# Designs tried in a protein design chat: VHH binders against Fructose-bisphosphate aldolase 1 (cfxA). Part 16

Target 1, 359 residues: Fructose-bisphosphate aldolase 1 (cfxA), of Cereibacter sphaeroides (Rhodobacter sphaeroides) (p27995)
Amino acid sequence: MALITLRQLLDHAAERLQGYGVPAFNINNMEQGLAILAAARACDAPVIASRGARSYAGDIMLRHIVEALAEMYPQIPICLHQDHGNNEATCLSAIRHGFTSVMMDGSLQADMKTVASYDYNVDITRRVTDAAHWVGASVEGELGVLGSLEKGEAEAEDGSGAEGKLDHSQMLTDPDQAVEFVQATRVDALAIAMGTSHGAYKFSRKPDGEILAMRVIEEIHARLPATHLVMHGSSSVAARLQDLINAHGADMPQTYGVPVEEIERGIRHGVRKVNIDTDCRMALTGQFRKVAMESPKEFDARKFMIPAMKEMEALVRDRFERFGTAGNASKITVIPMDDMAKRYASGALDPAVATAKAA

## First folded at step 4 (VHH)

Design x12 (framework vhh_brivekimig_d4)
Fold by ESMFold2-Fast, scan of step 4:
Structure x12 (fold): chain B 359 residues (1-359), chain A 122 residues (1-122)
Amino acid sequence: as target 1 above (359 residues)
Amino acid sequence: EVQLVESGGGVVQPGGSLRLSCAASGFTFSRYAMSWVRQAPGKGPEWVSSISTSGGSTLYADSVKGRFTISRDNSKNTLYLQMNSLRPEDTALYYCAKGPDYLEWSDAFDISSQGTLVTVSS
């Protein structure tokens, strides 16, 4: 199969009786792409291949890696997605380079550090969405602030308080604003702040079921039944991966990510895209460290990369199975972007708002 | 040669406690997640609990959560299962197993040891 738009892929995910989620994995090199697509083939799973706004490989390299992977794995629908676009230029550049989906992250200003106003977010996201839809590309927006525990260390130490409470820079998405935002911007997917953070160091204690504001997910989905919800920062930071890294010379502090069970609950309530990066980085790094420690005379990078790819493939296969993505690639017929553009122009893909009171 | 030797089973009354041990040899114990799996008479294997390589993370089946505690001592190559508030339905042959590779993965365990019998009866 060929490159698929995010909107088509997530509509398919939502149309299944229970609905399923699709993981979005960052691809920064050939080996990550090979591991992800090997897992996708094994699971008959569609996949979202993602690049962050400021990444290591760049738009051109990622496009060519994904094109090569699409040729090698023609049975797998691949969505090529630009994550966290900081402005119109970044998003439109991605589309020019063949990306089928972009994220306009207007929750932050173009510096990706300063919190933006709601009006700024609406304006910039609307502009990108209009342009993307003219050519059939999909758009993900973001409402709410997703903090990183790596930033604002002085403020986090003062504001987060004892026992690993969330950084005070993190805010839950307001459902009323979410409805207004989606109506104003017409985005295909919405990333919402639901208590997660980006990065490896999330929580110092085991999270309970309230770490994700499930009530917020449920309310927003009930009020916006046709908008696909997105979870950012959804690495689980599996104990196996922490132990693998630390057993081989690292000093990563004990931390907990988002339990896979909580992600599964989110999928039952309208989450369709699940962003995972940290877990994949840990899988690679853990195996690199293991080879380095156990085989100190090894200097062939391939001898480091092969076990790293196997570790990542196993992790990726687990997420395809647990999110319900498995078994669906063969059921998808990719719609060309020109036809998606016609569907957008017709109003067939417009947001829907529930008229009933959601409480 | 991987060897796992379970011990600590016995007959206890409902509400009682037992502590199971698993002595591991033939592999680098500290590099593997470990699990407890049980098999009741006439039934297939049921996953009970898993522990990460360092012991920093644990997972439990809903049927035993809050009653059982898994732990490990890497210096002694030993896995433990503390079983409290035992119920008749906990009656099974208990096995120590290497893995799974991912704690969030479904049970794909290699059960090759003799196990230790736990009988909960009045």
Scores: ipSAE 0.000, ipTM 0.185, lowest interface PAE 12.0, mean pLDDT 80

Design x13 (framework vhh_5c3l_4)
Fold by ESMFold2-Fast, scan of step 4:
Structure x13 (fold): chain B 359 residues (1-359), chain A 123 residues (1-123)
Amino acid sequence: as target 1 above (359 residues)
Amino acid sequence: QVQLQESGGGLVQPGGSLRLSCAASGFTFSNYAMSWVRQAPGKGLEVVSDISSGGGSTTYADSVKGRFTISRDNAKNTLYLQMNSLKPEDTAVYYCARSPDYLEGWYTGMDVRGPGTQVTVSS
């Protein structure tokens, strides 16, 4: 019944000897919520329901959708998370509207375009973290900005993101800064700019790009063993889904994502939250288009939505299984936010820092 | 190896015209929506125009609407930007970019850009 905080959920994920990852799926409408929770029930998996920075549903609507889902699926812990909060007001508004977790993205200024200084990021993230923890909500922070390793450039996405050229140091998270940042802010989770190992983008053309991805993850995890690492933009953009869309009258450009095998490697090295949006949108769109082409007389939106939900449910089930999330929902007893607030106040959830550097 | 290479930049007087070209290689050009993006001195990136993979749909920033025309030749793997009635405010480095219309996050939303070509509008 009660929504779970991100900190409790990811602490449970880390309690396993090898750990597991939890996918964070964007929910923009009722159908996505139904598909995700049907899959979660089938897999006995907890889940993070995420509001993207440019979600048209709004925080109030998503709160009520997720509350309805929590009533329908009382056995499934659901974390309601605000992704990419641009300032204190956005983060606190989400908490006021019932979100159990927020991301303060201080790597960018409030315009979500201009790269912020490290000091700005520490200050704003600490302010949000203090306020969120007073009421028991969890906070995800971000260090580094995901840019092209080849060109030193960043692109706005979902109307937010860095603009202009970036230094190499702005594209990859510095492990020393990560330790300092977490000690200063006390964030529960940290999104890191890690590069890619084998992305179908020509993202990493630099000789050390693939090596740095896992090395950075491993070093940060070794030095911050109690802080949960987050992968953003983790859709795989499978060729099958692109083919499904294009076979049914679309002209989707050839697109590349993160192989699930790379996400699995990240989970083995301390990644606990994995953000996925595009794969779910492709699954829905592919089936909408298929019904439109194969059944030109169909006008009932439900006849489009039902196959789309089934396609998305299958994808979500696969991710619960591959991330190790499956089988864990029944093992979690949700701690309400008021009790999480007491745990934060006691110091029980303070960051842990290892003194030895991994390399 | 995916590459985008712009050409056609230079110095022009206000009211003049310039045509930019972008040669694409290393990928199936006809499968991608394409954009022209610019960065003026001391400013952030601005998307000035985009075009669908088949060329049937185009959009323009309000600042250039009615003056710039985007087009493509899929047989030649080339993207074009015809710039008319140029203003000093159009002075910028112009980048050819492959549009990530369906990607999420900075991790998957990043795609290929060319090295850029300088356009300077000055008397």
Scores: ipSAE 0.000, ipTM 0.121, lowest interface PAE 18.1, mean pLDDT 79

Design x14 (framework vhh_3k1k_2)
Fold by ESMFold2-Fast, scan of step 4:
Structure x14 (fold): chain B 359 residues (1-359), chain A 123 residues (1-123)
Amino acid sequence: as target 1 above (359 residues)
Amino acid sequence: QVQLVESGGALVQPGGSLRLSCAASGFTFSNYAMRWYRQAPGKEREWVAGISSGGGSTSYEDSVKGRFTISRDDARNTVYLQMNSLKPEDTAVYYCARSPDYLEGWYTGMDVWGQGTQVTVSS
C-alpha cells in the first residue's frame, strides 16, 4: 500500500511531543503534484494531496497522478483526500477510486449552498463515516460555516460554501455541539469555523491582533483530545505574490489572508490539517504572467511551467518547515487500509471525550 | 526608490560577535519577509536566515543554527542579523534580500538586494 490514511497520518502528527500540522494542498494537475512532492522529498515531509469538490481533473485522473507520484517518491507517505464531499455518493465514489480519506461536508445541503440543520449534518456524516471506516478510509466532518465576518456573508471555497447573510454565531463552532457531533458521528477529524477577531477584516484589510478564534480551538481540542482539528481557507495571500501577479498584467484587488503565525499558533493548540489552495494558485499564476511579459516570444509551455513549479515548491517547503511537518516522513510506516479497517472495527480509534475543568 | 542598505561588517577574531543591520526604504517593509544571504570567496551565494513579514517565524541554515539570530524592527524598517561564536568559515560578504514571505533559501526570484557588507573572521 502506497497511500496513507488521514487518521494514521494525523495520529502520528499528534503523538509527537509538540505535535505538528500537515498542510493539505489541492492537486489539479501534474505540475502541482511534482512541485509538492519535490518539496516533500527535500523536507522529509508527509503529504496530504487534496481534490477540491469541483476539480476539473476528476477522481480517476487525480488518483493516477498521485499513484505515479507515490511510485516516484516511495519514501513520502501520501494521503489522497476528497475535500468537501456533498453527499454519500460523492464520498463513496472517491473511496471506490482509491482515495484514502474523504470529507463529508454536512454543514451544507447537497447543493453546497444551503446551510444544513445540525441533525442533517449528524445523520449524513455518520452514514459516510460508518461506510468509510468499514473499508479503512478516514473521514473529516465540519461544524460551522466559513464566511466573511466583515460582510456577515458566506464565501464559496473551491465551488463550495454557504450563500447569503449569516449570524456571527453561525460562523463559529460551538464546543458543546462539537463534542456531541464527534460522539455521534465518530469522525477522525473535524473542520471548525474559526472566524476573525473583533475589529479585524479578513481579506479586505491588514489584520491587527488575533485573526482566529483561538479560544474556540483550545476549548474544542481540550474536550476532544483524540479528534484532529482542521483549518480551512488557510492561505496567507502574501502581498509579494499579489505584487508579482499585478506587476505582470493582472488586476487583483488588495486582499489579506491568515498570517502563518496564526496558523502556527493553531497547530500548538490541536490543529493537525491545514488546507491551502489560493497561495499555490497565486504562485503558479504569478510566474506564468512574469514569463509571458518578460519573454513575449516564448511559446514553449515548459518555459512557463518550470518557473511556476519552482515558485510553488518554495512556498510548499516553507509551509512544511513552519508547520513542523518537515523531518517526519521517514518516521512513518504506512498501515494498509485493510488493517486500518480492523482498527476501526476493534474500537481502538473511537473518539475520546475529556471532562476538562478548563479556563 | 526601492533599496536595501547593509552595515555592520568588520574584521573579528574567531569566537567573536557582530550585529549586521539592513535598512529598507521605498516600500512597505512590514508587508515583506526578509532574508540574509552570504557569499564566501570562490563560492556561490547561499541562504543564511529568514524572518516572516510578521516577525513571528524565523528559519536558519543548519551551520548557523544556535549561533545566528535574525530579528526585525518594522518601526525602523530594519532587519538585523546577530552573529555569535563566529568561525573562519563564516567569512563572506553578507546580503539582505526582500522575500515573498518564504523563510528558506530555495526561492531565487528575490527582486531587491542590498550591496553587501564584508565580514572577515581571522586571527
Scores: ipSAE 0.012, ipTM 0.509, lowest interface PAE 7.7, mean pLDDT 83

Design x15 (framework vhh_5c3l_4)
Fold by ESMFold2-Fast, scan of step 4:
Parts: sequence; structure tokens; C-alpha cells
Structure x15 (fold): chain B 359 residues (1-359), chain A 120 residues (1-120)
Amino acid sequence: as target 1 above (359 residues)
Amino acid sequence: QVQLQESGGGLVQPGGSLRLSCAASGFTFSDYWMSWVRQAPGKGLEVVSDISSSGGSTTYADSVKGRFTISRDNAKNTLYLQMNSLKPEDTAVYYCAAGRYYDLEGFDYRGPGTQVTVSS
């Protein structure tokens, strides 16, 4: 199998001439997995397959789906990633079930709703990182809380994420805290809060100015050159997909997401992992509704899902190409987790921090 | 038993055209989705286009959309790829394959490939 750790994959992304980003797509069923890997094969792109916070598929189911996909698509490196782990037990369970990467989201307490203290986040993330690195798995941490900068609020997705109003300081990652956090925890990747939010309802109107706090991205990247930055809530919520859904019996209010051009800019400034879920859900749902409306006698779910997979595949392919992921799968030789564990133990993968003399 | 044999490759200048053919035998051709897959020097496999068993549904890689056209003749057990406005980056060995990745059926059958070189 070609299961790759997040650290190896993102190190490769960072080493290329311009650097590239890698999308992380949620897989909740076989059809999403098939669409994603068909696009990955077409683009020669490595991929991050994520389990979301909801237990729809569960760790065991996603592991088996991804193992089947790795067998079907042996030339594609696949990172199997547990997104938004709420505590040590969740993260360690994912690793036990064959995941090569986990996110410990210590910015929230185990309920995934209450904002955690900085000290709590450092402690729990460090513990998970120590355990994960012992067996060669990678760890993503998070500082700050996802929230709409326009609204000053956060929205939950799949039962994870802060709810209600947030302090401005909680909506943007502090670069000084980021340096201290990475030195203390040794995480491979860091999700930073830059004004994005979860779900389909990111903005009530088309954004007027810069969506992302690009200065925050640039400063953290400059100070932590070996730590890979992660964007959460990176669906674009394209008008075409909203129109597709609403033309076929839905009532989704018009909203705006993060423009792909802003994500491309983030990638140029150090972002390496880009989480996308909502766009894929919209592509599937829109096509499923279209078949249902246009073919009322159809009862074979496969006849609903095949066009849905094609719509999702087209979306996924576009993101691989625009993020620069395309053309890179064939350039990667996967390092097994046991060997990654030896690299972690040697100190070869320790964080790098720009010193006062370098800054 | 199963045989897929490509033909029609060759050297062509940028902006030119080629038509590839694939003759299939040893299986019920009309029951299979068919694909054209290519491999450029030093690169992995890329699926260029696929076509449903009836010919009613086709897909194309974005890199070739608008320039390439896939078609099939089930009476003759033959798959075609019309390639127009060829670019140097289209240079690759082109393979005929039975099935498609998105289906539960993998590509168990491929032809030996035909070389397409686009250069001046």
C-alpha cells in the first residue's frame, strides 16, 4: 500500500521549486473515495483522505475504504488523516486503526465547543505528538479558533468547532504563541486561525477585501520554516454548486466561501495542507438532486451516485491543479511509518525556528 | 484470451492531429467501459478519456478537453481517440484499457501501447 505520513507528504510539497499545497478531502463513503482517487490518478496527485468529526463512516470504515482505494490506485500516495481529534483517546484510536496522521485540536476542550486555555492546548497536543511520533505517525495542531472575521463568530461543522461569539484574539493565531507552541509540542503541521469558518455559511455577501489575514500566514511561516501551515474551512461555496442544488428542489441561501485565488496566495506564502469538505458535499448533493428531479422513476442509487461522483471528481481535479499538487505523486517514494518513527527519534524532524539573528 | 491492440501513433508537429484505434478481442466489448490512458516520459499514468459501454457517456481530462474526442464502434469491437491541436506535452505512450478506475472493476486488460511524439 502507498499510505504516506502527513510529515513526509508536506515536506515533499515544501521542497519543490514553488512549493505546492495538498488538499485534504473528507471521505464519508465509497463514492467520495472513488471520485477523489479517480481525480488523483488523472492528475498524478498525492492526496490526504480525512475522517471528519462525525462518526458517519468511523475510523474502521474509513480505514477499509482507504485500503481498498490504495489497492485500486497503487501509484497514488494516500495520507490517512484523522481530523479534529478532541482528546488523546480519539487520536490514539485512529493510529491503532491504521491512520498515518492525526490532528489534535486542543484549541477546544474535549466537548469541541468550549474554547480551551493555551496551556491545555500545549499539554494535550504535546502528549499526543509524543505518542504519535513514537510509532511514526504525524500530528497537526491548532492555535486560535476558526471564526468568521466579518461576523466575529464561529460556526460548528459535524459537531466540532467553537459556537457563538469569539474574542478577536481567538480568531487570529498569535505568531509568538505559534513559535512557543511548536517548540513545546513538536507538531509537524499547524492549523492557524485567519478568519475562515466551517460549513457552507461562511459569508452572507461577496467579500469586499482580503479574506485571509495573509500577514499572519507570512509571519508564522517566516518564523517556523519547517512547520507546515494548514488552512481549515477552505471550501469556495461556488455559486454554480449553490445554483445546482437550488435548481433541483433545495433551499440553500446564497453564501460565499474562500476564493480559490486566496488559497493559491496562501500556498505561495507557506500553506501546505488545505481542508475541503463543503464543496464536495455540495457537488454530490446537487447532482443527486438533479437525477431525482429529472428521472422520477429511477430507484437505483448507483444511477444517482455515478453523476455525483463525476461532478465531485471534476471539482477535486481542479483543486489538485490549482494547488500545484498535480504531477507530484509519481515523484514520491513512500517511507513506512516504522522508518518515520526512527527519523522522529533521531531529531531529524524537529521543528526549526528562525532566531533573533535570522529574523 | 483477451487482447487489446492500439494503432495510429507516430510523430506529428505541434498543432497537428492523429487518430488512435484499439482493436479488442476475447471479451464482450459492448459490456465494458473503455479508457485511453497515457504515460509521458518520467511521469505516472494519466487517464485521458473514458467512454461508457453504450457510448452514451464520455469524460475527458481537463488537459485534453475540447481537443480530444473518444468514440467506439461496438459492432467492430473498436475504440477510437481523435486527437486535435496536439501539443508537445501530449507526447506519451497511449494505452487502450478495459474498464475505468471509478468502477469497482479495475483495469485488468491493457494494450501494449502506441507512441505519440509531438515535436518539430
Scores: ipSAE 0.000, ipTM 0.102, lowest interface PAE 21.7, mean pLDDT 80

Design x16 (framework vhh_5c3l_4)
Fold by ESMFold2-Fast, scan of step 4:
Structure x16 (fold): chain B 359 residues (1-359), chain A 120 residues (1-120)
Amino acid sequence: as target 1 above (359 residues)
Amino acid sequence: QVQLQESGGGLVQPGGSLRLSCAASGFTFSDYWMSWVRQAPGKGLEVVSDISSGGGSTTYADSVKGRFTISRDNAKNTLYLQMNSLKPEDTAVYYCAAGDYYDWEPFDYRGPGTQVTVSS
């Protein structure tokens, strides 16, 4: 089955009466892909298969893994997405290799660490968006810098992300700037800074109250109703997975991620793409450690990977269910990229700006 | 220590109904996807239905869609399968299983099974 573009997938998610979110799972190997697609089939869920620009699984490798998965699971729409593209070359290389969606992360310079100017971000993101749309690929942009509201710190994901302490204004996306950015660049989706950070060590204490800046999410969504909002750094770092890891010889300090309830709230307020990586890595590592500790004579890597895939599949199934993704794959007819290119050219997919603001 | 115990099987006429139950203990039932799988005489295992840990998502094999309903009660650690409009082809041993089944990997846990026979 043809891979689905991000724009078509997230338009479908937004067009449902209550809307739903779609998780974007990083795929670094065959086993993660198998676990994700087994879960997607079981839940009748579409999925976004994602690769970071500095991940060890290159765009060629991920393309072939996802093509194989698409053949094995022909009823599941799969979006193949390049996360955190650092420049035009990276984004266009992904498209050349069969990716249906790219992220141009112009909030950072090409080094993927140094905060970029707004003008740089607009310029580079617009160039990538124009080129991608000519061939039917979707584009996600980013505005703001990821960081924990509690700590005022940023963490790198897969070698990408701002490093060091951030002030409050750098940790939240300005809604007025978001509207201007989307009008200037014409991106299909926008990653906004809303108080999340990448990696496992997000919060030092158990979260209570509002973890994410919901008012920012609501206002941007209300003003940009046709642009899909993206949450980065959305692993929950569940106590169960920390306990699994630590029960089997690890020393992971207690930490707290973004509660799934907060992600569900974001989805109710316009978030349509939810990036998850750390939770999947913890699920795999927890089972690797368990097999190693409880079966010290085991040397067959498959005996480590099969329980790991089952653990990850259970997590992925839970997220499809909780985000409302479940039950929607069978309702989607994939539009090929060549036809999406015609829709972009017609202006049918242009950004919309609403005059009404969130209450 | 993990225990899955099926009940509710028996002999039933074509077109009849049966309700299977599975009592689970020794693991955190509410954390697991649960499945009903069956094995007809001389055949391999067939997964007939799955249900998510919270009960919000269910799947069914094409052979049983519209006739079987899977459900669970996490407070009672119990899985159910309501079987309606039974056919002779539904004759099999029905197993309660924790986790999912890959072609290359068995379920994490499986009960001893309960026999369902559909005949006149």
Scores: ipSAE 0.000, ipTM 0.170, lowest interface PAE 16.6, mean pLDDT 81

Design x17 (framework vhh_3k1k_2)
Fold by ESMFold2-Fast, scan of step 4:
Structure x17 (fold): chain B 359 residues (1-359), chain A 120 residues (1-120)
Amino acid sequence: as target 1 above (359 residues)
Amino acid sequence: QVQLVESGGALVQPGGSLRLSCAASGFTFSSYSMRWYRQAPGKEREWVAGISSSGGSTSYEDSVKGRFTISRDDARNTVYLQMNSLKPEDTAVYYCAKGPDYLEGSFDYWGQGTQVTVSS
């Protein structure tokens, strides 16, 4: 079966009566892929399988793992997505290797640390989008620099992301600039800065009020109804996972991520793709540590990895249910990339701009 | 339905001792690790102690090491926290938590906790 493009998947998510969100989970090895797809099968959920940044598993490895998973789970639409592409070469390499979706992250320069100019972001994202659309692949862009409103700081994730202090204008995406950016680049999805950051340490205290700038989400969604909004840095860093790690030989300080309830609110206001990496890494690592501490004579890596995969599978199942992704895989008929290319060429998938602002 | 019921909280003088209990039901107790957390007014909830499903390993937050002891009785589906040499800083509501499963963090806590006050 053909892998699904991000645009088709998120269009389906947005067109359902209640709307739903789709989690994008990083896949770095076979075990993570097996855990994610077992959960997707159990929940009848489509899924976005993301390659984390540029490192660890290469494009070729991830392509073959996901193709094998698609054969094993033929009823599950899988979008194979390159996260945080730093330039044209990285994005086009992913497409050449069979990815159905790429992110061109022009908010940072090719070093993925230095904040880029708006003009740089528009130029590079437009070039990637044109090339991707010619072959039917979807493109996610990014506007604004991710950082924590509580800390006024950014943290790198998977070797990418701004570091250091950010001013408030970098913490939230300007809706007027978002409209101009989407009109210029024609991206299918837009990652916006709405108060989240990368990494495990999102907040020092449990959030008491609105931690996501819902008004920013609502206004951008209302003005760009055909462009899907993306949340980066959406791990919840549950107390349960911190406890699992700390009970088994680690010393993580108490921290808080984005509560699942806040992600659900974002989905109700127009968010369609939710990036989750840290929670999955914590689930795997915590359970691995548990086996290591409780069974010090065990040497078979499979005896460590099988319980770790079960822990990750449980977390992934929870997110499919909470985001409304569950029950939707069987409702999707995958459109191959060649046919998506024809739809892009016809203008059917062009951005739409609403004339009125959100209330 | 998972239920955790904490008990044993009381007012105690500095230097005193208390033993907290947590009665568990609705799941296979012996298959899960168990934890104690506490939350003082105006502070975030902090992890205090953990015990593995086998009871073979225990771990503690640095401020309570040497003073607190976590233990479990699988026949009675109960986890305990023995608190010695109590200090005013230990004043908090203490919560019992079940180890990892399908539910997200806030759903791991069942019950209202038990209040421990250390004051003259």
Scores: ipSAE 0.000, ipTM 0.109, lowest interface PAE 20.5, mean pLDDT 79

Design x18 (framework vhh_7b2m_4)
Fold by ESMFold2-Fast, scan of step 4:
Structure x18 (fold): chain B 359 residues (1-359), chain A 119 residues (1-119)
Amino acid sequence: as target 1 above (359 residues)
Amino acid sequence: EVQLVESGGGLVQAGGSLRLSCAASGFTFSDYAVGWYRQAPGKQRVVVASISSGGSTKYSNSVKGRFTISRDNAKNTVYLQMNSLKPEDTAVYYCARSPDYLEGWFDYWGQGTQVTVSS
């Protein structure tokens, strides 16, 4: 079956009685793709396949991996998404290569290091959104900069992201700006800054309270009920995975990620796309290390890769179930991009704005 | 370095009681489910009891009403209180750590502690 656009997928997620979230997993190689789609088949779950590490797999290889997965798993709607596009050329190139969705990250300049002005972000995101919508592709925008509220700093992952100290206001998405931004750009989804970071070293202590600025999520959703909210940096960095890695010859400092319970709360308040990368990397690496330590005579790479894929598959299945994604793939009929283009042109997919009650 | 160290085993008469302890180190104990397993001579290893990170407990039918599992997160220790012991309870008892999202998978086991119940 055809690849699905982000807008169609997230509209389906929002239309369900309780609403559900969809995880977006980075695919850097064949084994990650196989683990994700095996889990999707087992759970009857649609999935977002993200291209985060542009310099590793390369444009051609990733396109063919996802096309092969779509052929192997025709029952599963797969959204092929370019994460963190730094300019118009990157986003339009992804669409030309068969991507059904792109992220224009105008919160940073094209160098992906320098914080951009609001006006720059609006202008570049609007241009990409107009062009993408002409051909039926979806667009995710970003307002605010990802960073840790505990540390007051931002992290770079996959060669993108702000570094150094940021004002607290730059760590959180301003709800008034979010409304203006969505009306001006007409993006299908909005990545919001709520204190999450991109990497494994998110927090120095176990979260025991409201570590995310959940009030920001709640306020933005209340004001933009038809815009799909996106959480970046949503790996849990489970102590179990840290222990698995460290028990087998690594020296990873103890850290904490975003509790799955906090992500579930976000989904209840309008989060529909949840980006997960670090947890999958840890699952694979933990099992690679375990096989190497416990079976020193093993030289067959498949004997390393199969346990790694099983560990990742279990993680992915858990997230499909906990986000409510499970059971929904069979309920979706994919709309081709040409027909999505007609829907955009009709105004049927335009943003909606509502008044919100004070928190 | 992850370690699970069992203690408290021994010889006891039928109808007696024992309390097993499992001291955990090298990981964040409060984030894991932990369980007790036993293996009798010439038999396979079977589940006895488990306790989740949140404190919910499960027991095998053979020990329900007689055994109680509990945890002390401040001491990184899990306990198995065994009451009304029977000769059939004779086994090596193992402590095991259970991951949150992998069904039926235990990544670390203790070395075991022997429990012998005489008539």
Scores: ipSAE 0.000, ipTM 0.127, lowest interface PAE 18.3, mean pLDDT 80

Design x19 (framework vhh_rezetamig_d1)
Fold by ESMFold2-Fast, scan of step 4:
Structure x19 (fold): chain B 359 residues (1-359), chain A 121 residues (1-121)
Amino acid sequence: as target 1 above (359 residues)
Amino acid sequence: QLQLQESGPGLVKPSETLSLTCTVSGGSISSGGYYWGWIRQPPGKGLEWIGHIYHSGSTYYNPSLENRVTISVDTSKNQFSLKLSSVTAADTAVYYCARGDYFESGWFDYRGQGTLVTVSS
């Protein structure tokens, strides 16, 4: 049936008694979609289905996979989201093909490698936001550059991301710029750079203490109380999944992601969308490798896919529970995009800015 | 087969910490696919979820109680425990330990018999 917009979904998340986070999972094939929605049904959880910037599935294919899933699971609100749109054409194409939400990533230029100026980011994000809001679609923007505070490096997500060593000002979102940016662009959600990185290789050592710059989250949320904050690169890179992969003929270097406890802390401080891709890829790959190693005579791809889907479903269920997403799907009545367009036009969805800074 | 049994003091003084233990028999708290937690029922009121711990070790607490509650596991004894600090008369309730089946129910599908805890001086 009708897909939910990101703005409606995250408004619901923010307005509930505890405030909850919603995981955004990349979908590249039917099996990932089936695993995610089976988990969503089991947990009564709404979900964000994301297309990554360089996903081989394409926007048309993902749209039809998600439509089929919405038909199979009509009780689950699904937000269809284009992650890391590199320009207006990419974002508008996704909307034209039925996406209810887009990310305009103006922190990088259209090549998705070269760090963009602040003015470039404001201009392109504002243009996309105006156009998206005219038709009721939501927009996520980004300030700062994804990078590891430990390494001083940028990491690519699904083929996008800055390259090389970054200075500190490029690695963390400036709260003063965040306020200006949201006022200028009117984005519904803001991805903030706070020391996270994308991909399988996060930290070389297990984190000891607070890894994310929580004060940045707290200050931005205090000053932009109605803007939904987004964490990119939020896979935990769990030791169990690394062990599953490496026990079955792989050589993945030992690494550590963002502890789920840190993500939970972020959710308490205004994070509403949590992007997870790497953990799901690891779950699938681990089971593919296990079947190949333990059953060398097996040639039926379904015998690889079924355990992989179960592994991923278990991971997805854990994230719905831990983020507080579980139990909320039944509490949401989806508002169609045409009606969201009317709400945008009325000013009802305009950003709120608090005058006092966080202590 | 599976049994959950609450144990701990039936009387706690105001401002002190309530400590309860759940002993699990007929199953393992370290097995995957389950979560383990605490629920209470004050006299004449409905059930209130306190919190739970997943097989992964992750904890999730009722926000209204989060600043006072800690749930932990002791796999060597096949037990999990609740600590609730700074108790008042409002914390008087029957306390249940419970198991949730992650794959089947998505909620607590098995409980202990309950233990009455009275907060009084």
Scores: ipSAE 0.000, ipTM 0.135, lowest interface PAE 18.8, mean pLDDT 80

